VH-VL binders against b7kms5. Designs and how they scored, part 138

Target 1, 80 residues: b7kms5
Amino acid sequence: DTFETVRNTIRIESEVDESLRQLCHEERITKETWLEAAYLYLCEKPEELAQVIQLAQERLSQRKAIADYKRAKTMQERFL
Below, E stands for the ipSAE of ESMFold2; O stands for the ipSAE of OpenDDE; V2 stands for 0.75 times the mean of E and O plus 0.25 times the DockQ between their complexes.

## First folded at step 8 (VH-VL)

Design gx4 (framework fv_miptenalimab)
Fold by ESMFold2-Fast, scan of step 8:
Formats: C-alpha cells, sequence, structure tokens
Structure gx4 (fold): chain C 80 residues (1-80), chain A 124 residues (1-124), chain B 107 residues (1-107)
C-alpha cells in the first residue's frame, strides 16, 4: 500500500462543510483528498500559506468570541 | 452478506421520547467513506430524510427535526441510533436506516442499502 | 432547500407499455440524482444513480436521462413486478430531498 492513512475527527462550520461537500460532488473527489491536495499545494506557496494561516487565526478568534458570549449568556440566565 | 436491521419502534404518547437502533452486519461503521442515516415515511406519504452521520462523525439533520432528534453511533457495537425527543403526532412514520455508497470515482453518495424499517406511532 | 417535483403523481398503465416519469429540481443539480422503487410494505430499492447509471442487478428495461433541472425515468416494456411507487432524490446538497413520488398502477 503506497498510502498509509490516519483517521482524524475534525469539526468545521456547517456552511463551510456544505460548500466543500458540494464542490467534492461536482468535481468527483473526496473531502479527504481535497484536504490533502490543498495543504500540499499551500506548502509550495509560502505567501498563500501565510494568508490562509491569517484567515484561520481570525476564524479561531471568532469561535472563541462566540464561546465567551454563550458562557456570559448562561451566567446571565442563572444569576440575573 | 451486508444487512441493516432497525429496532426500537413502538407506540408512544405525545411529548415522550423513543430511541431507535440500527444494527449493521457485514461492514464496519468506522469504514472510511461510509455514511449512514435515517429516512422516514408517514402512512401513505413519501420519503423524508431525517439525519445522517458520516464515518468522520459529521452529523447532518433535517432543519425541522434538528432540535428534537439526535443521531449517534457506537462503532464497537456497529450500531446506529436515533434519539427522538418531544414526539408529536406528525412524527408517526416507518423509520428506515440506510447506508450511502462507499468512496468511488464518481464522488456521489446515494442510498445503496436500506433496512426493512421500524414503525413509530405517536398517538393519544 | 432544493425542491424536487415529480410528474405525474399517479400513472395508470398496462403490461408491455413504455412509461416515463419526470422529476424537476428547483435549481441545477448537474447529474446528481438517484431513482428509487418502493413496493407496498417494503423498503425503497436503488434503481439508478448519477441520473443515468443503472444499479447492478436492475433490469435493463429501466433507464434514466437528463441533467441540470429536468430528469426522466423510463421503463421500456412494463412488467407486472414494476407496479410500485417511484421516487427521485437529489444528491447535490443538504438537506437531501426527495420528490413526492409517482405511483404506477395497473390499468
Amino acid sequence: as target 1 above (80 residues)
Amino acid sequence: QVTLVESGGGVVQPGRSLRLSCAFSGFSLSTRGVSVGWIRQAPGKGLEWVAHIDYDDDKRYSPSLKSRFTISRDNSKNTLYLQMNSLRAEDTAVYFCARTSFYDSSGLKYFDLWGQGTTVTVSS
Amino acid sequence: DIQMTQSPSFLSASVGDRVSITCQASQGIRSYLAWYQQKPGKAPKLLIYAASTLQSGVPDRFSGSGSGTDFTLTISSLQPEDFATYYCQQLYSYPRTFGQGTKLEIK
């Protein structure tokens, strides 16, 4: 076997997953192979990789802000 | 031989909960490329997709059912579950479990195997 | 959501007839459509996927055609075992949606 694989569980935003799944169906590829190809392509393009990392950092910050908001809302419902 | 066998249906009163099971034989739910899910059919009506779960644990729900229904699986028991809460008369249906096709070059995921279905009746 | 509309909802035919059932999507779904057959009291059976590819074990009197928004299931010479309800399903996006079904009855 030329390909040894690992199984990862990854949670992504539902709208992003829907869009990616549509793309995979249209192009007759899998989510797994798209992820591999995207990463390998970006590793050969340092400037593009930097832009992707920046976007990832922004999205991570947004998720943290949403989590903080939900925690605060729960606290208000309990103690207000 | 590959089989899908549903169980857990029955008669239940409105507002209560019920858990359906689907036992898979002849393939593993942890197999890469496999998605499994639930489709229901009300008496005399057509097919309605309920929910599915992919081999990577991604879950999708019918928007109208997402707040009341939860899909899960136990890979060690090779079993798919549907937890149904706050049941209503309109949830009365035969519930089928089904598998989508494995990975192929087409990229399409159609329901190639179906169980016989289990009946849920919400009455009173 | 993508709406799938079948026509006709009911079809009466005789053994030996050529029959066609149509399915229309509310938006383009390319060739990402499947057809299922369901007999009373039984689970659905996959007939055709990718709009025109016949599932293994399905008789060659069944055929599918179309792309984009308009699709057709054809049975070239109707047999007694073909009297059933037929459903189309789009495979393009979530939520997965089915047509309302076409019930094929004996004349």
Scores: ipSAE 0.000, ipTM 0.602, lowest interface PAE 16.1, mean pLDDT 85

Design gx5 (framework fv_miptenalimab)
Fold by ESMFold2-Fast, scan of step 8:
Structure gx5 (fold): chain C 80 residues (1-80), chain A 124 residues (1-124), chain B 107 residues (1-107)
Amino acid sequence: as target 1 above (80 residues)
Amino acid sequence: QVTLVESGGGVVQPGRSLRLSCAFSGFSLSTRGVSVGWIRQAPGKGLEWVAHIDYDDDKRYSPSLKSRFTISRDNSKNTLYLQMNSLRAEDTAVYFCARTSFYDSSGLKYFDLWGQGTTVTVSS
Amino acid sequence: DIQMTQSPSFLSASVGDRVSITCQASQGIRSYLAWYQQKPGKAPKLLIYAASTLQSGVPDRFSGSGSGTDFTLTISSLQPEDFATYYCQQLYSYPYTFGQGTKLEIK
């Protein structure tokens, strides 16, 4: 049978993407199926899910800092 | 000169509340990319991260302290607060105020600036 | 939570010695590790961040190395002002956690 699916575009760190690509190649799976399986597995394991959320929160904070740095640099280059 | 100055510490009885303050000079708590927080150290022991707050009011807590402690800021006074409720003997420590900031395109954090600390003693 | 374990907890050394302090994480933290120095009665001072990057103003006798789970802080030639307690910290995931500390004492 056929699964009903949606297309998503996601930006991730290049080193993470390279590592994930290698894992998918070795195990003969796709990024899509890995993401689905990881989420489904974690939803059934509350303690591990909490740890993943804590890591995600720190990574989100890091991305905000990078965006703020780039914005400050752009303003200096435009007006100085 | 950039400084962090803690205040509000003292001797309190178990079960009571205490509010710590940290006054900042030389930078604004509303500065984009900056986060500020609290790290404590019990007598003769190591460092323990308590909580931090980002410029965008995003708050993070040590899971063991989240139910009793609340972090907040007042940008108009350039002051950080830690509200400590239901105090226990185990909360006896020097409480340091510390800043993190981004210094490069990677967004890596580290505590680059610390206050002198304020002492909290929970004793009957 | 990620546990940080330092070795040794106590170290005796003489001025001019080369010393190393190790920090081990209970899981991989990439290079998200910082080292701090704390002198008695004082606040901690940042020495190294990103596992190996020396903070501005810190003497070049201090160096850091490692990634993943195993990290080392090295002082190549101890000076009298280096006798202090040293802490590692992971900033990979919340909650941020510190090692138990290494007290460096004069022999």
Scores: ipSAE 0.344, ipTM 0.850, lowest interface PAE 2.9, mean pLDDT 89

Design gx6 (framework fv_miptenalimab)
Fold by ESMFold2-Fast, scan of step 8:
Structure gx6 (fold): chain C 80 residues (1-80), chain A 124 residues (1-124), chain B 107 residues (1-107)
Amino acid sequence: as target 1 above (80 residues)
Amino acid sequence: QVTLVESGGGVVQPGRSLRLSCAFSGFSLSTRGVSVGWIRQAPGKGLEWVAHIDYDDDKRYSPSLKSRFTISRDNSKNTLYLQMNSLRAEDTAVYFCARTSFYDSSGLKYFDLWGQGTTVTVSS
Amino acid sequence: DIQMTQSPSFLSASVGDRVSITCQASQGIRSYLAWYQQKPGKAPKLLIYAASTLQSGVPDRFSGSGSGTDFTLTISSLQPEDFATYYCQQLYSRPWTFGQGTKLEIK
C-alpha cells in the first residue's frame, strides 16, 4: 500500500528551480520524488550528507547577508 | 532465506597473498541501499571493519589496510571477494562477511546479516 | 577516526537482573550507532540499529537509547542466553569503528 504524504511550500532560487525543473522533465520524474530520493540517498552516505549540510549552511548565510544589506541600504536612503 | 558463506582462509606465510570469497544468496548486491563487506576479529580481540562495497560500486577501506587489500564483487556469481596482499602476522583473524541494510525508509546502515567467518593465520 | 569506548569492559550479573552497558563516541555520530551480541565461536548478531530501533526477531527485553556521543544498551531481565560479549559500532564516518566490547558473565 501507499504511505501518507504532507504538502510543503518551499522557496528556492529561480535559477536552481529552472535547472531542477529541466532535470525532472528530461528524466520524467517529479520534484517531490527527486527531493525524497536525494535525501534518502544522502542518508546512506553520511560523509556526503555532511558536505551538503555545509553547503546549505553557506547558502543560508549568504541569503541572510544579502537580506541584511538590502535592509540597511533602505534605512540609509530613508533616514540618512 | 538469506545466507553469507565465507571461504578461502588458511595458513599463509608473511608477505604472501590470499583471496577470500563470500557466497551470498537470497538478495542482490545491485539492490539500492545494500552493501556487503568484511569485518575481522583477531584471536581474543574485538571487531575491526576492513572494507565494504555498496550497490553502486562505491568501495571503502580501513585506512590502515587500503594499500594492501582490495574488495570486489561478481554479481553474476553472487560472490564478494577480498584480495589480501603483503600479509603480516597482525592480519591473523577470523574474517566475517557481512551485509548492511536491506534498505528501509531511513537509509541508515547496519550489519544485519553475518557469515560464520573464515580463519586466516599468517605464520612463518 | 572516531573512537568508541564501552563501559564496563566486564560485567558480572545474575539471571533476572537489569543491566546497562554504555558506549561513548569521541565525536558526534547522531543516531548512526548499532549494538551487536557475540557468543563464543559465533558470528556477531545485530540487536539494535539507529541507536534505538530493535532488530526484527530480537527479544523486547533489549533496548537502546542515546544520540550524539552517549549511548546505552539495556537488558531489562537477563536470561541465560544473554551471557555474551556486546559491541557498539558507529556507522557515521569511515572507518566504521567498534567499541572494545563488554563481556557479560554469570555471577
Scores: ipSAE 0.013, ipTM 0.707, lowest interface PAE 7.7, mean pLDDT 87

Design gx7 (framework fv_miptenalimab)
Fold by ESMFold2-Fast, scan of step 8:
Structure gx7 (fold): chain C 80 residues (1-80), chain A 124 residues (1-124), chain B 107 residues (1-107)
Amino acid sequence: as target 1 above (80 residues)
Amino acid sequence: QVTLVESGGGVVQPGRSLRLSCAFSGFSLSTRGVSVGWIRQAPGKGLEWVAHIDYDDDKRYSPSLKSRFTISRDNSKNTLYLQMNSLRAEDTAVYFCARTSFYDSSGLKYFDLWGQGTTVTVSS
Amino acid sequence: DIQMTQSPSFLSASVGDRVSITCQASQGIRSYLAWYQQKPGKAPKLLIYAASTLQSGVPDRFSGSGSGTDFTLTISSLQPEDFATYYCQQLYSWPWTFGQGTKLEIK
């Protein structure tokens, strides 16, 4: 009757976290139950799931770029 | 001193294939953080993103085109390619080669450098 | 996909006029928007990035504003060389999408 659970730590953008915290506070839910519900909902919505995956791919690309921002900035200056 | 020069355009019959090339000078396609790709524009219409490839070979395609188009590069020749298969009349467009660049800490890549384009006409 | 709709599709104005072009996203895209200028027979040129930041070398008569779903490109005093088609682009999600374009003619 009790679900087995796993504890994990994830890093997300602070603005996203702030917005999610406010939503959870207003709706009386937790971040972990939001994550579970969102994933379960999207698994039953193929078109919406595809949109989320596309957003995730872009955000992953952005994080790669952020990690290399200083180097990319130097490259940009080299060509100006 | 960076230049992008497209080639390979022309008139082609429906159902045929065509390969476009974009030669880069002044920077290396293998440079970390560099992304390059193709944007097309049909006569009298707007811009449509086709495909891009990152320095680490991560490829992205327009969902409507990924079954027929393949993006690739040859780092030793510093050249970007677009292989277009099963061409249709709606593929008629000017195809631009473009590079993306960073300008802030958001990690967003903007198209800051474009070639002059090569024209593809799919006609019987 | 995120749809980008520009208004108006065509705009005719006189030299010296203040003109504004709008771009509306079908969903929130934060400030992940760029504006491009395309002159006849030429490739597009990056004008504004991050919705409001002017690209180096672009005249200060150009400005961008907005966030979320509604964005505006403004030219404070139109010049003859501003004859062009302007496009917005969202960078929030794949696939990247452009607005249909706004053709600006100085007449």
Scores: ipSAE 0.323, ipTM 0.824, lowest interface PAE 3.1, mean pLDDT 88

Design gx8 (framework fv_miptenalimab)
Fold by ESMFold2-Fast, scan of step 8:
Structure gx8 (fold): chain C 80 residues (1-80), chain A 124 residues (1-124), chain B 107 residues (1-107)
Amino acid sequence: as target 1 above (80 residues)
Amino acid sequence: QVTLVESGGGVVQPGRSLRLSCAFSGFSLSTRGVSVGWIRQAPGKGLEWVAHIDYDDDKRYSPSLKSRFTISRDNSKNTLYLQMNSLRAEDTAVYFCARTSFYDSSGLKYFDLWGQGTTVTVSS
Amino acid sequence: DIQMTQSPSFLSASVGDRVSITCQASQGIRSYLAWYQQKPGKAPKLLIYAASTLQSGVPDRFSGSGSGTDFTLTISSLQPEDFATYYCQQLYRYPWTFGQGTKLEIK
């Protein structure tokens, strides 16, 4: 019937969010149900799950690098 | 001047272990945003990424090598290590250490500085 | 793993020529591609990152283009020091993978 749910606030790359919103609109589903379905499906596909985890690791590394770049740029501009 | 100098290579028999070192000069491995890693190249072949480690000790490995190889660092000695266990003939290669730069708004960690490499030969 | 295939594997050319080498990814990698140059017995040198951004200190005769699965490195007027092996690398997903290399040698 009704699932017991939790509320999450997630920040996603704008271009990815726009693409996902369009997909959800076209297929008449929500971002919440897409996320649940994607995770459940991937848990049944170990090879694909590994590839998704590897992509997530790279994207996390990229986000950290962007934050580090902004911090370094700000510090260097103070002295330049 | 910023330099990376590899050492520890040599000839070793299959099944043995070997530890490579990379000494850094002109920058600190603990500096926010820097990461360093290992790339290898077999004789006459192309480049293969092995592993890297970030300033915050976040480690990433090539899936085929993670069970046998361990990346680590000693910030007090400004040195990067690669511990290689259960060596095989196919591990024969020149091993380069390389640094990535964070001076890029895209967040990509491309290899902007390389050492000259140290040769590992695994033979019976 | 994402496979990177370079074409050609071997290219013969003369000083002053315009040459292009290509790199194809087995899946879409956006613009997360770098190009490296390696001379015999030496370490690789970064030429281009983010598919088309020239690294500081690299001559402007080098340029990169492409996105998704198809990428091209172009040298507009070959100089003697450009005869080397060139590698592409994808940074879209771990593990990071390189192409097999394109050896550019004198005609």
Scores: ipSAE 0.448, ipTM 0.868, lowest interface PAE 2.5, mean pLDDT 90

Design gx9 (framework fv_miptenalimab; at its last look DockQ between E and O 0.76; V2 from the best seeds 0.00; counts 0 for: pae E 13.1 > 2)
Fold by ESMFold2, look of step 9:
Structure gx9 (fold): chain C 80 residues (1-80), chain A 124 residues (1-124), chain B 107 residues (1-107)
Amino acid sequence: as target 1 above (80 residues)
Amino acid sequence: QVTLVESGGGVVQPGRSLRLSCAFSGFSLSTRGVSVGWIRQAPGKGLEWVAHIDYDDDKRYSPSLKSRFTISRDNSKNTLYLQMNSLRAEDTAVYFCARTSWYDSSGLKYFDLWGQGTTVTVSS
Amino acid sequence: DIQMTQSPSFLSASVGDRVSITCQASQGIRSYLAWYQQKPGKAPKLLIYAASTLQSGVPDRFSGSGSGTDFTLTISSLQPEDFATYYCQQLYSYPWTFGQGTKLEIK
């Protein structure tokens, strides 16, 4: 097998992204390598992984709420 | 005119079950972005969030209640339910149903409409 | 769980006074905070959402401020109908916890 990379786009909340960019700059790493390292580290730490998953679920709920707001507001505006 | 009306409260012995209902008028539980849920208030005490359910059946519970309480809805009747099993004395409270507002620019769910509550008393 | 601590528990003030009620979160909740008013025997009523946004139909003598962990509800000129218990609630993470309440007594 070869280790290929995949290009994709992810959306990160701006305040979190700014903090992550600063960390990566100071530590001379990239966001990509930080994400890979964080995931690989957590795969072997069930209790820490569970906490990260809980936080991720909360953040997904918040993002869903924003998307639902935009869709609901668009429907109301279509009906004047 | 939007209203929320709870029913199903009563006096019950410990270990028994009750099902609370909340009937909605003036909006649909199926509306995208709508969340509805239950908040309770023990006598002389503050408010405690119990559970909520989104328009797409995403359900969340207070951890201390998750094993005994089940939230559900029937969209055809525009009704929210709370099934409460294995009731204990500490479950004695007024149970309010509440709706989140239509989301604002923050995308958050705030309880902008409340029913008047139904009283559950768990005692011997 | 995020604990919400309100201060004071009881507040006595005269009509016309400016009063403030504080709410502190045990960890950062950004601006995901609501304030409610509850009169005896009634359901709570939303006053402020997103920490500082006034709900429709609420008098502008009510205002909210703060972010992160420290939040304040202010009533700029207390009216007799403002006698109530006030609650904050965080909606940043489950479970969505409330403060213990602040009972405001006018006199």
Scores: ipSAE 0.000, ipTM 0.667, lowest interface PAE 13.1, mean pLDDT 85
Fold by OpenDDE, look of step 9:
Structure gx9 (fold): chain C 80 residues (1-80), chain A 124 residues (1-124), chain B 107 residues (1-107)
Amino acid sequence: as target 1 above (80 residues)
Amino acid sequence: QVTLVESGGGVVQPGRSLRLSCAFSGFSLSTRGVSVGWIRQAPGKGLEWVAHIDYDDDKRYSPSLKSRFTISRDNSKNTLYLQMNSLRAEDTAVYFCARTSWYDSSGLKYFDLWGQGTTVTVSS
Amino acid sequence: DIQMTQSPSFLSASVGDRVSITCQASQGIRSYLAWYQQKPGKAPKLLIYAASTLQSGVPDRFSGSGSGTDFTLTISSLQPEDFATYYCQQLYSYPWTFGQGTKLEIK
């Protein structure tokens, strides 16, 4: 009947977020239900899950690199 | 002056192991934002990425080599290593070590400094 | 894996010529592309990064363009020292992959 939900904040890359938002709008779903459905689907697809995990790890590495650059840039600007 | 110097190459028989070293000078491997990696080039062939390790010790490998090759570093010695096990004839190549750093807001890391390479020959 | 296909594999040109080398990715890689120059017996040298940004110290006769899947390295006026092999590399996803190379020879 009813289920409990947990609130959390998810930050998504702007281009991906826009694309996902458009998809969800067209399909009359939400990003939340999309994520739930995608995860449940992948739980039944171990090979596909592994591929998604690898891609997620790559994207995390990119985020780290971007963050490091921004920090370094900020520091440089402070001392120049 | 920044320099990368590879060593450890040689002639080995198939199935043997070999460890390559890359000594860095002019910068520290522990520097945030700096990554180092290995790229190889078979005789007369193109470039092939092997592996890299970043400042947080995150290691990435070519899928075909992951089971046999291990990348590591010793910050105290400012040296990068490539442990190669179960060597095969197709591993014959010049092995370059290279440094990467971020250049722009995309956070992309490019190989901006290279060593001269060390030659590994696997033959019976 | 992302395949990088360079064209042509071999190119003959003369000093002063304008030449272009293309690199096509099997999928979109945004601007996560670098160009390298390699001379015989030497290590590769970074020329262009982020598809179009010239590496410091590289002559401005070199330029890079493109995004997504199609990229181009252009040398506006070939100099004698430019005859070498050129490689593109994608850094969009692992494993990082290179094009097969383009050998630029003197005509």
Scores: ipSAE 0.024, ipTM 0.759, lowest interface PAE 3.4, mean pLDDT 90
Fold by ESMFold2-Fast, scan of step 8:
Structure gx9 (fold): chain C 80 residues (1-80), chain A 124 residues (1-124), chain B 107 residues (1-107)
Amino acid sequence: as target 1 above (80 residues)
Amino acid sequence: QVTLVESGGGVVQPGRSLRLSCAFSGFSLSTRGVSVGWIRQAPGKGLEWVAHIDYDDDKRYSPSLKSRFTISRDNSKNTLYLQMNSLRAEDTAVYFCARTSWYDSSGLKYFDLWGQGTTVTVSS
Amino acid sequence: DIQMTQSPSFLSASVGDRVSITCQASQGIRSYLAWYQQKPGKAPKLLIYAASTLQSGVPDRFSGSGSGTDFTLTISSLQPEDFATYYCQQLYSYPWTFGQGTKLEIK
């Protein structure tokens, strides 16, 4: 290995995963190297980094709302 | 019936501060899955999102307004606030408070209920 | 920020007409778009969410279509109460942004 690495497990939207998997297959790269390259590139582009952070904040808000929606739906179904 | 009623608008001089209130009836601001916020509209212009706050106090702001505006709520009074500092002529607008609800499993926050608005005029 | 551009800005039409207004995003926003109606002196009202889903209580003459960057709001047969200003909003990324509005006027 030429690098010291860390293993992480993450969950992402299935539609995003499918699209990213296809991109990686076509370009002959891996999800790990795409993530590293994207982060390194954005760290040198402050305006683009800010835009990505804003998108991430919206997606985080969506995940919280989805969890709340599922919880409410489960509670309603239990008392039907 | 669920109602949202804004208050606190008026005529103020540039550089001053103003606090808007929005009183909610018929539901709790602490209701899980709901956020509430402010949208403004300058005379003859379109809609501009200002800020929102979630039931668990997570806050988001328009980047251009974040340094001057603060959103907060008081659950005991069921009231939403917008503290506006260092007011400028371009802050002149009708300020609407609005609620979001979940409409599908996507978790997107569409504005499904709006107050009537309160007018803020910044003029010298 | 994502810019939302509506076309046309002004539209004159008659009762019974079929009209369409468009909304273009400066980048892809998936289907994360809502349409609102605002009558003079009133607050906006949600018409359509997720680009094509009609909000409960909204007449079925309203429909939405599109994804990515191009979106359309259609009213199949204009009624007198439909003369208003219409706004699109993207929910893809913060800050949330609205189109400049399309004012629908009686001919």
Scores: ipSAE 0.498, ipTM 0.881, lowest interface PAE 2.0, mean pLDDT 90
ESMFold2 (binder alone), look of step 9: mean pLDDT 90; pTM 0.933

